# VH-VL binders against p0c918: the designs that were tried, part 4

Target 1, 147 residues: p0c918
Amino acid sequence: TWKEATLPQVKAMLEKDTGKVSGDTVTYSGKTVHVVAAAVLPGFPFPSFEVHDKKNPTLEIPAGATVDVTFINTNKGFGHSFDITKKGPPYAVMPVIDPIVAGTGFSPVPKDGKFGYTDFTWHPTAGTYYYVCQIPGHAATGMFGKI
Below, E stands for the ipSAE of ESMFold2; O stands for the ipSAE of OpenDDE; V2 stands for 0.75 times the mean of E and O plus 0.25 times the DockQ between their complexes.

## First folded at step 18 (VH-VL; framework fv_iratumumab)

Design i93 (at its last look DockQ between E and O 0.89; V2 from the best seeds 0.57)
Fold by OpenDDE, look of step 18:
Structure i93 (fold): chain C 147 residues (1-147), chain A 117 residues (1-117), chain B 107 residues (1-107)
Amino acid sequence: as target 1 above (147 residues)
Amino acid sequence: QVQLQQWGAGLLKPSETLSLTCAVYGGSFSDHYWSWIRQPPGKGLEWIGDIYHSGSTNYNPSLKSRVTISVDTSKNQFSLKLNSVTAADTAVYYCTRGDYYQYFDVWGQGSLVTVSS
Amino acid sequence: DIQMTQSPTSLSASVGDRVTITCRASQRIYRWLTWYQQKPEKAPKSLIYAASSLESGVPSRFSGSGSGTDFTLTISSLQPEDFATYYCQQYWSYPYTFGQGTRLEIK
């Protein structure tokens, strides 16, 4: 499930996000959308997600859309996850988030100058969701966003 | 601390081949991309190309046809060859380390290469 | 290739002055921008990476801002040792490219 990527490949993947940024919100439109999230890109605080070069932005995704999610771990020395849930904050240091409706699970730690990435497909129904990192302490310290 | 030391011939005639080598001391060779950058006298900086420890290279298209960057992992060294030099290739050449995200945080001392007939 | 355009190409300032240098990319480079300082006969020295992250050991009077295409290097209070040439550089895509440089001279 998890694959390795070079830095140029990561940069190319980042450009595949189909959303449009306005403030702290990334808005997606259409029946098929592509969300590309990374953790943690250079220049961003640890720990955090980045989408369209925004830290933990709110993602507006049409209900019923086919959402292709690409998650990239660019954080040397640390694992992360990108998991979607209806459970909102606050999150404990040792998070017990149930249910996870879609997600990546825990990423390997990037090694040898390579980055890790994986993808999954999600079909959201109407409502509010959150994307969170289930690594202990990460969500509790702010590594999550609203969908 | 990581240090880069570079060496090679500094005076060339047109059509000759530029050859420089950079040695890495005090740090990991495998966790970085290694670049060559040049700077003509009184001018700006031009990225030539880089190499990973695996031997994977990237070259500036402006120089690709003439440039070869190679690596010797057993010595923690990487080298630059530039064929068919002209006066336009006169510059100070720097080897440099790209960090995990490939900005250049460590530089060699530079090598002045002058091409003159 | 991505063109990096710095402004101004040169400026004169006095010790204690607030100095601002701008860099514009011909296309979006997110925050993959580094500022370098170069003194005569020396290799460039990285000051700011990722557009706004201060390199270790760099004085706090240096700061960087911007994202996308427009970036700024600021020296809050110019010191004598800050007179040098400054370069921006994108490392978003190959080939990596530099701005033409900004020469900061003493007034």
Scores: ipSAE 0.350, ipTM 0.818, lowest interface PAE 1.9, mean pLDDT 93
Fold by ESMFold2, look of step 18:
Structure i93 (fold): chain C 147 residues (1-147), chain A 117 residues (1-117), chain B 107 residues (1-107)
Amino acid sequence: as target 1 above (147 residues)
Amino acid sequence: QVQLQQWGAGLLKPSETLSLTCAVYGGSFSDHYWSWIRQPPGKGLEWIGDIYHSGSTNYNPSLKSRVTISVDTSKNQFSLKLNSVTAADTAVYYCTRGDYYQYFDVWGQGSLVTVSS
Amino acid sequence: DIQMTQSPTSLSASVGDRVTITCRASQRIYRWLTWYQQKPEKAPKSLIYAASSLESGVPSRFSGSGSGTDFTLTISSLQPEDFATYYCQQYWSYPYTFGQGTRLEIK
């Protein structure tokens, strides 16, 4: 499921996010939305997710939308996951997060000037969700956000 | 403790080919993009192009028709050739290392190349 | 090509002064901006990457801010060794481009 991208390709994918930023919230509109998430973009703290250049933002997505997610691991030296759950914080250091309703599983580590990425489609019902990294220690130290 | 050492001819006549070589010491050659950047006397900086150890290159469109960047992975070296030089190509030329995200974190000492008439 | 415009192109300041240099990109470059310091007859030296992240060994009196198109380099209390030319550089898209430079001189 994991594909490889060069840095220019990663940059092009980052621009495909359809959200609008307000404070620490990224708001989406329409029946189909595209969320592009990265793990630890340059200049952001380890460990974190970035969507639309915001650290761990709250994502506001219309109920019933089709959500196309692209996740890119931009963190040299580390693997990450982008997994969606209804289980909110706090999270254990060894996270056993159940249920995972959609997500990526663990990414490859960036290598040879390339970055791993994957896509998935998600059809949320109304409610509150969280996106989380399941690498041990990451969610417990703040690698998560609200949807 | 990565360092870059560069060398090549510093005085050229119009229409000659500029040729510079940069050697990489104290670090991995294969983990980075390697760039050439130039600075005409009293002026700003211009990115010329880069290369990865695979031989993949990217060139500034303004120079693409005249520029070749090459690698020699057995020697941990990369080179710049600029064809058909004119006085406008007079500059200090720097070799640089791009970090994994491609800003220039290590610089060579520079080579002044003068194109006389 | 993304044009990078610095302001001012030159300024004079005294030791101990607070100095602000700005850089504007012609298109959005998010946070993919580096500030360099260059002293006469020396290669540039990276100070700040990703708009605001301080390079190792760079004094804490240097700071960077901004995202998108507008960026600022600040030196909070000038020291004698800070008199140099400063360049911003975008590394968002090829060709990578530099600002025209800001020459910082002693009064």
Scores: ipSAE 0.573, ipTM 0.844, lowest interface PAE 1.9, mean pLDDT 90
ESMFold2 (binder alone), look of step 18: mean pLDDT 92; pTM 0.944

